# Designs tried in a protein design chat: VHH binders against q8cch2. Part 9

Target 1, 325 residues: q8cch2
Amino acid sequence: RFCGSLVSRTFSFHVSWRMEDPLFRLDLGWPKNSEYFTGATFCVAVDSLNGLVYVAQRGDNIPKVLVFSEDGYFLRAWNYTVDTPHGMFVSGTPFEQSVWITDVGSGPYGHTVKKYNSLGDLVQVLGTPGKKGTGLNPLQFDNPAELYVDDTGEMYIVDGDGGLNNRLVKLSQDFMILWLRGENGTGPAKFNIPHSVTLDAVGRVWVADRGNKRLQVFDKDTGEWLGAWDNCFTEEGPSAVRFTPDGKYLIVAQLNLSRLSVLLAPPSGSIGDCSVVSTIQLADQVLPHLLEVDRKTGAVYVAEIGAKQIQKYIPWHSRTPAFGA
Key: E = the ipSAE of ESMFold2; O = the ipSAE of OpenDDE; V2 = 0.75 times the mean of E and O plus 0.25 times the DockQ between their complexes.

## First folded at step 1 (VHH)

Design u02 (framework vhh_7ubx_2; at its last look DockQ between E and O 0.01; V2 from the best seeds 0.00; counts 0 for: pae O 12.6 > 2, placed apart)
Fold by ESMFold2, look of step 2:
Structure u02 (fold): chain B 325 residues (1-325), chain A 124 residues (1-124)
Amino acid sequence: as target 1 above (325 residues)
Amino acid sequence: QVQLVESGGGLVQPGGSLRLSCAASGFTFSSYWMTWVRQAPGKGPEWIATITSGGSTMRDDSTKGRFTISRDNAKNTLYLQMTSLKPEDTALYYCARDLYGSGSYLKSETWDSRGPGTQVTVSS
């Protein structure tokens, strides 16, 4: 009887939110090898083409990056060149996928946004390892929180997690700054802990402005501020944001409430106000930090720093059999 | 090794002001998020405010506009400026490091260390 194994388990209450069917259900069978979660799990990214799930965790003398199959089997790990991981994102071509990891803090590899191949070899470093900064030549970061890489290779970086910069940076595929927005503040295009970033299908960049309890929205090409959503976050700001693959919903984490919220995606024009469709209330102290949505399947992987695990939620649909028609 | 020492509490009348201090040593203060927490008699701990390494702040709504968290990285000191004090602010106030950047999380998982606290008593 292993006391540590029992403590790592999470009870989740399934509470129907006055809906006929829940939108997601917990995959209790994922992962098959949870013993590899030996630290605080801060972020997760998905290679939907190869069925791989990357996890980054924090702790002394432990593997910092873990790789699981989509079915939940542990495959490999590494810990070199990663100090204090915060966010992750998978990008690449149909034949070659890479994982980007943001690193924070004052360790020798902190304040960077780094690219690894699928085997964990370091292939690109943005920022100055171990040195925070505000500069743009060379490009520096101060606790870069997360990034998103679109299909063209253009990158959107939120910089960052409580540092001095409080900015959204867009880079070209060859890492030149295309535009930059933000400074510390509460007004339009100002941030307080910009913590997560994603794109919708119609060319808008969404930033979880965690400390200001809002999502802010920008035009991906010009960086023009397009508005903000704050009416769904009066209790706590979003720590993570992603769109579902069909573009119909946003999945948002609220860290200290231990809550996932499913919001309606806005129309292509005005963003209006946010509307909560569904809520998944997690057990107290789970602390969902960042999350990723599998672009093929719609599965939601949630990095839970309090529960020290990754949980997988899969879409639920009521479907009649095709037979007998 | 890590040391946090609170000071500046005391007895004040309603409407008064106090400035609490937290002297830090044994770690690189400027790299860490710092938090003030209070515990009233007979109550559980209550998060007050967090300040990031870069100076951004998060505050509990109930003390918004009355309490201001700040830091002086050159002096390794965290501050809480309290104004318009009320009897319900009577509590033991203490500081802690916020290791995960969680902000308002009150579980000790993110609190690496905290000092002995400083008592604030607001009475007429």
Scores: ipSAE 0.520, ipTM 0.781, lowest interface PAE 2.4, mean pLDDT 87
Fold by ESMFold2-Fast, scan of step 1:
Structure u02 (fold): chain B 325 residues (1-325), chain A 124 residues (1-124)
Amino acid sequence: as target 1 above (325 residues)
Amino acid sequence: QVQLVESGGGLVQPGGSLRLSCAASGFTFSSYWMTWVRQAPGKGPEWIATITSGGSTMRDDSTKGRFTISRDNAKNTLYLQMTSLKPEDTALYYCARDLYGSGSYLKSETWDSRGPGTQVTVSS
């Protein structure tokens, strides 16, 4: 109580791993300032270069964007023109990092993908604030779910989170449409609630096709459909997908099962079938929604909408005590 | 101000069909994901299906071959078409506004409003 937070989080979980060597473990010391989680925490993004963790939460009259250090300390908060955040991604050069936020509400800032500088100033808006649509010139959104920005500045957006659109859009660094795939459906290159998007190390785009209970894979340059994985998702679709920095594993969230899975990455020559390496079973109603991987450390940050918190998992093999063996 | 009113329940014989309706008022119906949930006597709530604002659907695998969720935004009405009804389908059926689009029943956080329910009894 004296330590700041007047509300405690209570839940139970366990990590499932191979007997000899676990892949990930919970950082019990992160964050240091959980009292700032005053709303439902929907997404998380990492600035690996500056050691910053961005969190977006929903609620009235509260700050929508929180900034923490990678060591877990609250640094600042802002919410300029953020209404109903859904997905978030940090991109930029070593000299200037920016955070992108997707906004899915029916409020005045909804149906947009917005770029902010590190101070929280709005510097770019894609879509029309407060107006949903299916149009391509100008590009319109209807509940844009998430984005991924390549180091080239090219952008991949999944639109979206239960709106009229069910599509994956690739934009150039100057925001021109390079290719677009998708419509509502169950067939190849069709989506039902495309919820998360990421790139692998070999030029493939991975989409969490949540409502169809699968991951779908596309060539990043052409948009050609390369395959899908459904065998790991028979009970629940994936809500989030990210690769580990070494490219060996995918981390996937299944929201309604309160579960994270570590999957083996496919080789460059094939997609193959999904193989589960390990799982992290969270308490019921924790609801892992979206997650992010620190490209520098391999740490996994998980936004949990039911528990109203972010959890940090660190790779076991990289865990070195600061002092002592 | 938010109101949800279910109708269409009743006694039906095994193998029969029934169409449930949920009339919504007091909010912008077309902007929300809507859910059907049932609760059998002595059991916890069971999620049946969710329909998004754009019309995409997520359904429980055990019932999705027999039950269809749909919406009419012009009438502010949610529907559940039920076919090949079985005794185990006997339950109180209610609709709910899914605040976060979770597609499941939760005691708090993602389910902010529900109706009083309509009773479905499947018996010969």
Scores: ipSAE 0.474, ipTM 0.774, lowest interface PAE 2.7, mean pLDDT 86
Fold by OpenDDE, look of step 2:
Structure u02 (fold): chain B 325 residues (1-325), chain A 124 residues (1-124)
Amino acid sequence: as target 1 above (325 residues)
Amino acid sequence: QVQLVESGGGLVQPGGSLRLSCAASGFTFSSYWMTWVRQAPGKGPEWIATITSGGSTMRDDSTKGRFTISRDNAKNTLYLQMTSLKPEDTALYYCARDLYGSGSYLKSETWDSRGPGTQVTVSS
């Protein structure tokens, strides 16, 4: 009677938290001159095609929009027709650049989504300037937080940074309403401070539902709710969300934690649970508000309200082009 | 309250020059686009020029090259320099605050405030 003691090899999966090499490193060389940040920097957008970085800042009697090169040189600024900028997005072709700014101000240009050309000329206004939305009209905003424009020119607007609407709106290129989702609430497809919006490569709309401490995902075509990530945001909700150019990761900001999180992107067909693969802890009170990813370089620009600056992070494995000797 | 007051109009001979001024008050002048508009008797308002922070735009007609829009933000004043005046330039000239001048698509609906106007009469 050989009592073979089944030595249950407890495979202690030592999840060696290999301190995986940080995915990103700070570029201390950007910008070249930080003196141009004269206000609280709230948002950043990148023209990856032309190597431009657009910054919006708040303050009295200061330029509201700053334009830098990818290399960090200041190029130009403007201050007209922007009250209180919140979100920014750059779309365009090699021939035409469009700078979109959401304005949460109560001034004459407030409660709008505005389009500018690269020179700072106002081209288009969505919403009623200076008029707060009532929730009845999808094209009247109440503190529009951010927008995303896809390659077809369709627009996704999250409206409700503390405002009444708490919604995601999809517009056609000609600004027709395609669908609208959301109301104030905690349930599926409801929002509490929808704060950031982006798209993934498989046609899903991701919304930072900041107050509900989650990312919500929608089908870009139908507006159907697909799922939500909440397990990664137990301490604080996401304020910003972007994908890396390769679609492998999400970069998320948590404002009051002064933290950036890199999340693993879900596969196509399922949302599942979120997984944090890396975290960048910023200094206290830096307050990363919104961020943008350069589609060409993978660089991450972060608008830091508290620090009143934009920080550039570059992928760690990005071979610095050897300055040819 | 937003106030705009035009001045500098008058009677001039053909070929003469006038400089119109518009004194602005009740708002942050430097934050707004400003526009000159004129209205001749029996005609509708006619846009002349708009000035922004970065530059100006003018109507593309006979006024181009003869009229120049400028501003002094320190004085909260808008200007229209008119040269080589013609009888057809006879009109009531208004300054207007322009909230949403989208480039070349300047519409009267974007002029949310204007002054009482200053009369310009060009006659021999």
Scores: ipSAE 0.000, ipTM 0.303, lowest interface PAE 12.6, mean pLDDT 88
ESMFold2 (binder alone), look of step 2: mean pLDDT 77; pTM 0.767

Design u03 (framework vhh_7ubx_2)
Fold by ESMFold2-Fast, scan of step 1:
Structure u03 (fold): chain B 325 residues (1-325), chain A 122 residues (1-122)
Amino acid sequence: as target 1 above (325 residues)
Amino acid sequence: QVQLVESGGGLVQPGGSLRLSCAASGFTFSDYYMTWVRQAPGKGPEWIATISSGGSTMRDDSTKGRFTISRDNAKNTLYLQMTSLKPEDTALYYCATGRYLEWTPSGYEQHRGPGTQVTVSS
């Protein structure tokens, strides 16, 4: 079938029908050790300071969290305290980086948002392990989908990957609720499967309101609803949203269409309507779920459930050739 | 109360065809993605197809040439047209609210019907 020690499983060949778009190209050489993708790959997170890429996968009797170098080499795996990973984010100070994982399992680690150190040791648990709920003191979750942690240590969590808590929660550095928005619905500041959350450079929180086929935008300090974009998502809602490091573009995944869209970021002071700059059409049934952008390099890592792989997209001009630099 | 009721299963010979229906009530059907999944004896659940509120579809590669998902929002009904049935298609077929990601063997199930049995026998 295949020859060579670096050849991946067959489903690792579910890639875009084009290797390049105007802004990004597929890195065909990443990862070097795709044989470690033994389960469905649901999320990816990047430690830009240390050049590490974290991948979480689902499946019985397999390691749930994999650690790769940014050059694609497998380094280690974690085998404990993760049931059903959904979203993941790397945050911390320059002195200590941490990995946060949302867990949507029905088992003993589920309905939680958990913090791990770089060695895979569990250091913090938010939520009640194994118990879904709507409570706020202590904060409970029902299928928490994703989180984002800003440089101040303040956290933004979207809770509702098919659960009853269709909400966005902001927490302080010491995990106290600062504000909360949302309930199940189609109106402003209401959600149906809030699936992904990120921040822009001008103090706005962006939520992929997947079931309502829109992105919703909030003021990060007050939680005030600022607007929504639905015009780009008439066929399929957004499953993931991230900004490029220069703040010029959003990268959005549309899972059931196996497509990534590159959207123009709005200027400060207005939300406007969605504008598509380019699209990357992936192979059928690849199912891009969540993605992460390396804030140092601008590389985009995409977790593809159907293909059971992570694909890396490189900005066209992210690297200067040795002789042209 | 969300309710999903599948129908149209039965015993069929290899090469035969069946049309499954799922009648939905208790929620705004037109706002939801809908999914067909199957579970064979002794195996975990397997995703077949998902359809958006607007009719866009995603289908499993192994069955997409033989199975077609569709919906009628006016009737609150989801359909699965199956052709060229094989013995390995023998399974309990469920409809479910939401997308593939909202239903996994080791994770979350939003709302799922009781299923309709399809048996393909030679």
Scores: ipSAE 0.000, ipTM 0.161, lowest interface PAE 15.3, mean pLDDT 83

Design u04 (framework vhh_7ubx_2)
Fold by ESMFold2-Fast, scan of step 1:
Parts: sequence; C-alpha cells; structure tokens
Structure u04 (fold): chain B 325 residues (1-325), chain A 124 residues (1-124)
Amino acid sequence: as target 1 above (325 residues)
Amino acid sequence: QVQLVESGGGLVQPGGSLRLSCAASGFTVSSNYMTWVRQAPGKGPEWIATIYTGGSTMRDDSTKGRFTISRDNAKNTLYLQMTSLKPEDTALYYCAKDHSYGTLYEVRGPYDYRGPGTQVTVSS
C-alpha cells in the first residue's frame, strides 16, 4: 500500500544522535523570507567569504536563483539563461566569488554547466546550450548533476542525472580535461547516476553513485579509484555528499527515505567502511536532494524538493551570531 | 483528462517472456518521469523501474537483469519487457506518472497518476 490522503501530511524531522555530544541543531529562524520559495528548491551553494546563500528552484514564471544573506534575509533574485537547475557551487577569489549552476533542462539553456558573477551575469558556458551529448572535444553533457571547484580552480563534474553519460570529469582552470572516469556499470570506477561530488581534506574525490547505492572515492590528481562505501546504503543510494569543515564527518542525503545521515570520516591512510554517527529522519514528503556546507561556519543547508524549502543546520560548536537576531 | 491504461499481462510459464504496455493520454510521456510498479498477493507495492525525461533508466537490482523499461514517444506509450519470468514475478503490474520535479529517484509512491494495472501470472 502507498501513502494515503494529503490532508494529514506534515513536514517535520526526527533527530537521533549521541546523548553526550549532539552534532547539529535546526535553525528555526532561517530564512527570514521563506515566501520567496515559490518553486521546488533543488540545490544550494554558499559564499562563505561574503556571507551569501544561493538557492536554485524550478517552476514556470518564477525567479530561478535566489540570494539570501547567511542571516536569512532575501537580497535579490535572477533567472536569465537558467532553464532547469540541478546543482550549484560557489568558487572564486576572496574579492570576486562566482556561482556555477548545472542545467538539465530540455530548453535552450540545458545540458550545460554555467558560471555567473555575483550579479547574475553569465560569464562562462561549458557544454552546448540545448544540446545533449557524449563528446569530449568539445566536452558535451547529458544532464550534468553537480560540480565541485577546488581552491586551485580545478573542477570536478559528475555527468549524469539520468542522461546517457555516467562519468566523473576533472577540468583544469582553463577547462581542459585532465582526467575522466566512468561508464555505466556496477564495477570499480563505473557509475549508475553519479549525483553529487565533493573533495575531502586529503586530496580524495567522493562521488555519490546513487543508482549503485554507494559512495566511490578517487585520487584527485590521478583519478585512481581508491575504494567505495556501500554498507550504509542498502535501502537507497546517496543523493548528496559533503564534508564538515573540520574533516571529521560526512553529511549525506537519501532522497526517497527522506533522511540525512552523519557519517564518520575515514582516516587519511584508508577508506575503511561506512560508520553512521547519527541520522535525521524527515517526513516522507520532505525529499532532501542536494546540500552544502558553509566552510567558515560549518552550517549545513539542505535543499528539500518536496517541502519546497532550504533548511539550515548549525553545529553545536559554532557560535550563534549576535547580529543576526 | 489524464489516463494511464496497462495491457499485455496474462498467464506465462516459468522462463517465459512478456511485454507490458502503458498507453498514456492527457499528457506527454517523454516530458515526465514514468514508473512501473507491481503488487503481489499479500505484499506491498514494489518499485520495478523508472524512465526519466532524458531517456535514462533506473531499475530495481533484483529484476534489472531480466526487466527493461522503455518508451515510444510517437505512440506516447511506456513498455516493460520481462524475460526469464519466475513464479515470484506473479503480481498486478501498473504504470505511474511520477510526482518528481526533474530529479532521478526511485519512485515509491504516492504517484500523481496511476493506471488500473495488468495481471501477470507465472505458473506451469
């Protein structure tokens, strides 16, 4: 039997954690302007240096990108050249940050990874707008899911949110392919719907290999496959993965289970097996999709497509700002 | 206005094959995430496979070697090709329009729209 009537639905969460040391708390005061979440909220990115939170949402005739302060105030919105946002990441210098957005739409801007300045001006396009493909010269995409940009400006892109491609691509600062891994499959360095990508503190690339119900790990410089974790994902694969800034934990989302998990990070010399520290069980209609961690504060922002909201979780060791009251 | 109608079920011997069809009206199959689900007697519903707008598929691990989901955009019809059928595949099979918002996920219900189903019985 499937779920019953919508009239009794509530959006809530239930947190289980260690009694001695709670890891995170929900910031009930963020955002201040939730009325701007007029569409399904798919991804979130953080400009830790300027205290900005970027949110991308889907829907007809609504602004696709919303900009909030870290204190929760709506600042501005834009929607030029964005069709169907999927993932986003903030990168750049301390004086000029930019936001990258992956676009999976069938419209004129889809199958691209696009860079915008802080004002919403388009400054770079990777892929061919409106045309999906598997080609490498020039690099083409088919439903690019997410990206991560290193402090060096090197980029890691997972291309496939259900397109023909099942691959992890590393690009230089000049957008040249440095290495590429992946094809459709269940073996090492093969993917089924690579959905999220991040780096740890010791030069490893972590990919949420969602359809294969695992995380896979690669050396960032060579692309060598280092291992995989599947023991935490027997019920459903991870949709999102991020490290806490101290490197101690991973935070992962499982969309259909409506669950967030905090996992213990492996030591620098081994991958080991997955160990769950705590879980946050959300109501079944919340649907956590992608998430981002503020590298300065440790705050976790979760894009919840079913609840049409972003929720902010604050680590207990982070001081609550007195100025954001 | 929206309708889903399944067909192609029936009695088949173990090791046999069937192709199920799901005819859609009132919306475009290629613009939506479409799912096959089955429900066996005395069991809850079990997700089998989803096909996404881009044409990629996600399938349940226990059946993905034997079952293939596909569509014909010109006919606005969804298919499930089943091979090497086993007695445990006996169930009511139905198609569903996913409520997903352009992300790839296993659809476990509730669905925007669901068909009445077509019965598959695997027996000697």
Scores: ipSAE 0.000, ipTM 0.156, lowest interface PAE 18.4, mean pLDDT 83

Design u05 (framework vhh_7ubx_2; at its last look DockQ between E and O 0.62; V2 from the best seeds 0.00; counts 0 for: pae E 7.9 > 2, grease 25.6 > 24.2, SAP .685 > .668)
Fold by ESMFold2, look of step 2:
Structure u05 (fold): chain B 325 residues (1-325), chain A 124 residues (1-124)
Amino acid sequence: as target 1 above (325 residues)
Amino acid sequence: QVQLVESGGGLVQPGGSLRLSCAASGFTFSRYAMTWVRQAPGKGPEWIATISSGGDTMRDDSTKGRFTISRDNAKNTLYLQMTSLKPEDTALYYCAREGIYDYVSGTYPLSDVRGPGTQVTVSS
């Protein structure tokens, strides 16, 4: 908003500049080993329990998946069965950690949603490797964009990035379809490039419907359409969405604007219209694609395909242990 | 047992207003998103607006600012407030309940529950 009084000029306008209190600051020390970003970094996932950050990148003859500590030290990498990664999610039970990666395009492992253990061994494949499809038996994908895995093991997959399916699929922990919404379109529960998916703490599923410049919201148990937000995205659709751990905010990436937007989380029930409470304007052509929020710390990791890096943002009020305590 | 019955249509002059009602019975109205659709002679169905169970709304851009969807869950009734009516709004107007994927049956129920409609005619 531009409103203010200026004392000595030949033209007059009312400009009011206010700097909203910052919610996040850039962690300039992360990562320690940026030399390992050798391709376009498409996605990032966080294992809060073990302090690990997984990064997937695209390029010829390079490590496709990189693993860093939460402090930014490179630990290991793998290429095994990853062709054209797009989205990534880390899930864990008390007894098992899992890294999920979506793969797109026409490579031998494309059009899949794959599960790896923490060592990079492939343990589960959803979809038909290398073959796009719209079928449900067997379940097929067409450029699956991202997934979210709930603590119960139930999964939400957005399918997909520029394919024909344009759908949100909920699976049980045993990979049975629980419900499905979507087709290409602009009406309720229709999509154009469903690109990111997350859950809030009150049982709602949020989808970044990127091509329609909106977020759409569904009941996690029934799949019922609960509303949509479009008024914050008139310039550019959301490419990524996540909630902060306290449930107060959504973090949204807008790729072609090189921008992160922090939105106020709605109450339960009616979602109303969205409200932007803070914006992080990135350098031109950084192109934030997908992001993840550390559920323990609230740190935001942003995969920047244009800048070929991951940046980490820390809550302004975060604390660290005192030396010698 | 599930039934939707529209009312409130009729003949109206251009620039006029109407409020359509849709009475629902035989299901828990408050748990479903509800939709208005219209169909003009010789044309396919056109989506107008949808309202979620929680009251959030979405409408087609062509009627944006002129048509308002609302609901009264205590009366099991869906409404469409129409203003600034134009001759091209002449159509049969239906309310509908949207189907969702049924995990128990393992199928997506593609059929809507829909009423017989109410005619709106906008003519001088």
Scores: ipSAE 0.016, ipTM 0.581, lowest interface PAE 7.9, mean pLDDT 85
Fold by OpenDDE, look of step 2:
Structure u05 (fold): chain B 325 residues (1-325), chain A 124 residues (1-124)
Amino acid sequence: as target 1 above (325 residues)
Amino acid sequence: QVQLVESGGGLVQPGGSLRLSCAASGFTFSRYAMTWVRQAPGKGPEWIATISSGGDTMRDDSTKGRFTISRDNAKNTLYLQMTSLKPEDTALYYCAREGIYDYVSGTYPLSDVRGPGTQVTVSS
């Protein structure tokens, strides 16, 4: 009778609150049951329309994708056709949901970007399953890190989480290549581990160039390099980047620092220098990898590899509906 | 025809200053990021700085304190202001238009549009 003492690792979040009113607070009520996190949680995506949170985790003989409600209830999971998930994105309409997953595995489904329906059925595969890209074909991926799908259905893929390609690819809705940018390097529009990608409201593509310790910005239509932020990332490069729904701030994760930073979004026109407005220091070795923002609520979900969990942060000013007594 | 022409190079003493210009023609200059590179004898090309169409800059750390990249879109001209010049700055200086990967051609046009270069020689 091996009484395995569940060492409840109470990760004491020492939130070093500088004096400014925190922009976010931790929602301790999400999820309702954390027991469903059985592996390392690498990515999270939010269906803001339907109030769903998708989680991908790594591990042997475990569900690879978990689906939760916004309220934190576990709904469903699936295992098949996912080797080693890295990034996740949900797009679609109220009637049709598309769950995209990047796979960096070396198995039969690896080196791909895959689309699933809300039930977990595989619908589309981009790349060549099980084949590493060589850099010659834009639709063959090495280690695709993350993707973003805009409202028009155009796709932005960062390919190069330690792989050879180190590139940003734009695809049309029908998966035609519109433009490609990047190679391995430190110069403008070159990447070293492009790890996350998002868009702002004025049509700029933001890429977390993790190895170069910077965010790079591109024009979404032309692929032109517009600028970069490096002054906020002297210690460690960004692993994740998202905008708040109002477009005022960027939320950035720094993996090994176990830190989330809130940056001021630049105005239209110039990128300028980055400015940190707030920092959330997580516990040591929590390792925030990727994050997603609910476009409706402004809630931030963070995939924490080290802590093997997803944490939900809610905006401080968000009136919790007083459940009336 | 797309053309870039560098000017402003010459002989200068150590500690001196030069301002290089690059005149662009044959394309919408204001829509492209522009780059300065240099190549010293016996060395490979060295990146100096890039400026976006909007005026944002990225610069190499080795020259960041001494060299400034700027542009005048109304004049279709790129500039490199060099100060505190050193003998090690002796090189042929090129301006280049930044490009995106063209899927049809399968090439990165980063090196396809550049000028013939202007010689900068720093010597006592």
Scores: ipSAE 0.015, ipTM 0.350, lowest interface PAE 6.9, mean pLDDT 87
Fold by ESMFold2-Fast, scan of step 1:
Structure u05 (fold): chain B 325 residues (1-325), chain A 124 residues (1-124)
Amino acid sequence: as target 1 above (325 residues)
Amino acid sequence: QVQLVESGGGLVQPGGSLRLSCAASGFTFSRYAMTWVRQAPGKGPEWIATISSGGDTMRDDSTKGRFTISRDNAKNTLYLQMTSLKPEDTALYYCAREGIYDYVSGTYPLSDVRGPGTQVTVSS
């Protein structure tokens, strides 16, 4: 099975010790209903406010979106207007959470970023369904890989799961382009398969520039390039990137190496070099693709396309809320 | 008026060193990523190095062992330190400011402002 890696931690006030202490443990009891994983599981998103876990899978004549409770119980599924899901993200107000799905298929719903309500009703479509493109008015996509929506409703989309655009697009809450970075290349703010996108706690956008074997970092307000990390990815680029809720770590997947790494977050004002704190080596055919972090609990959900499953990792010492609920 | 002015170029022998400077004015220099680009006779522009507002750098693999980009925000100045110069380094060197997204044109270029350049000639 799957095991955690050795980590270094501070044992005393003045001295750091190296000792075996897994940062995360596999929840063997999640999910309760794995029989619903009938296709290749590509992405996962978490509604931390309502305790829901959304999973998207690929396959013909199967439900494309599965909904589980945070305790692992299958609740419902839906399959309308989803062709080939790639990435997903839950956003919204406390009154109504929505799930966004990127679709990379050549079918009638492909090359889109679509918003669904909690019941699976389609409420917004970005892109031209079934048609790839480079256009900006209207905005078109070519295999959009993932998105991230911040608390203001502003949206960050990476458009490049093997497509030709290789760009990062920021949209307003009204879906107007605020800034755009990227074209195919190896230089700063150029991408080769931008595969995952997330925000940190200090106003930076992080992109998994998978083909270039690096993470790139941008100012969320201007799109200014702030730095890059390549020293942790010499063998393979990152397929997924997310921050832990305390902002202390980021978690990265490397798909073909079947590996998860926990990296130390840089302080504000400096990107510097990548530091690995912990590594989880999975079996060769597991293929971790995209992942999501529960902002309430710190649990990590990993979509494993080769193993056709979602696995849940819990922080070894689960966080308690700062306030009594 | 936003302006970039390069200096420090000249004739140098192979194996020599030069330090190029780029003086910025008319904008808050410390808030922008800055880039060095060169263009040799008969060739297109070639990216050399970029430095972020926070000082993080990215350099072209073919020159990164010989060239170092740096900045002095107090002086609004960008630098390129060049060592072990070769005849193939002969080019017009210019600095550029990070591009600003223009929704009307639908573009976000690497640079929206560049200097006139400073000539570097490496010959015996």
Scores: ipSAE 0.316, ipTM 0.699, lowest interface PAE 4.2, mean pLDDT 86
ESMFold2 (binder alone), look of step 2: mean pLDDT 77; pTM 0.759

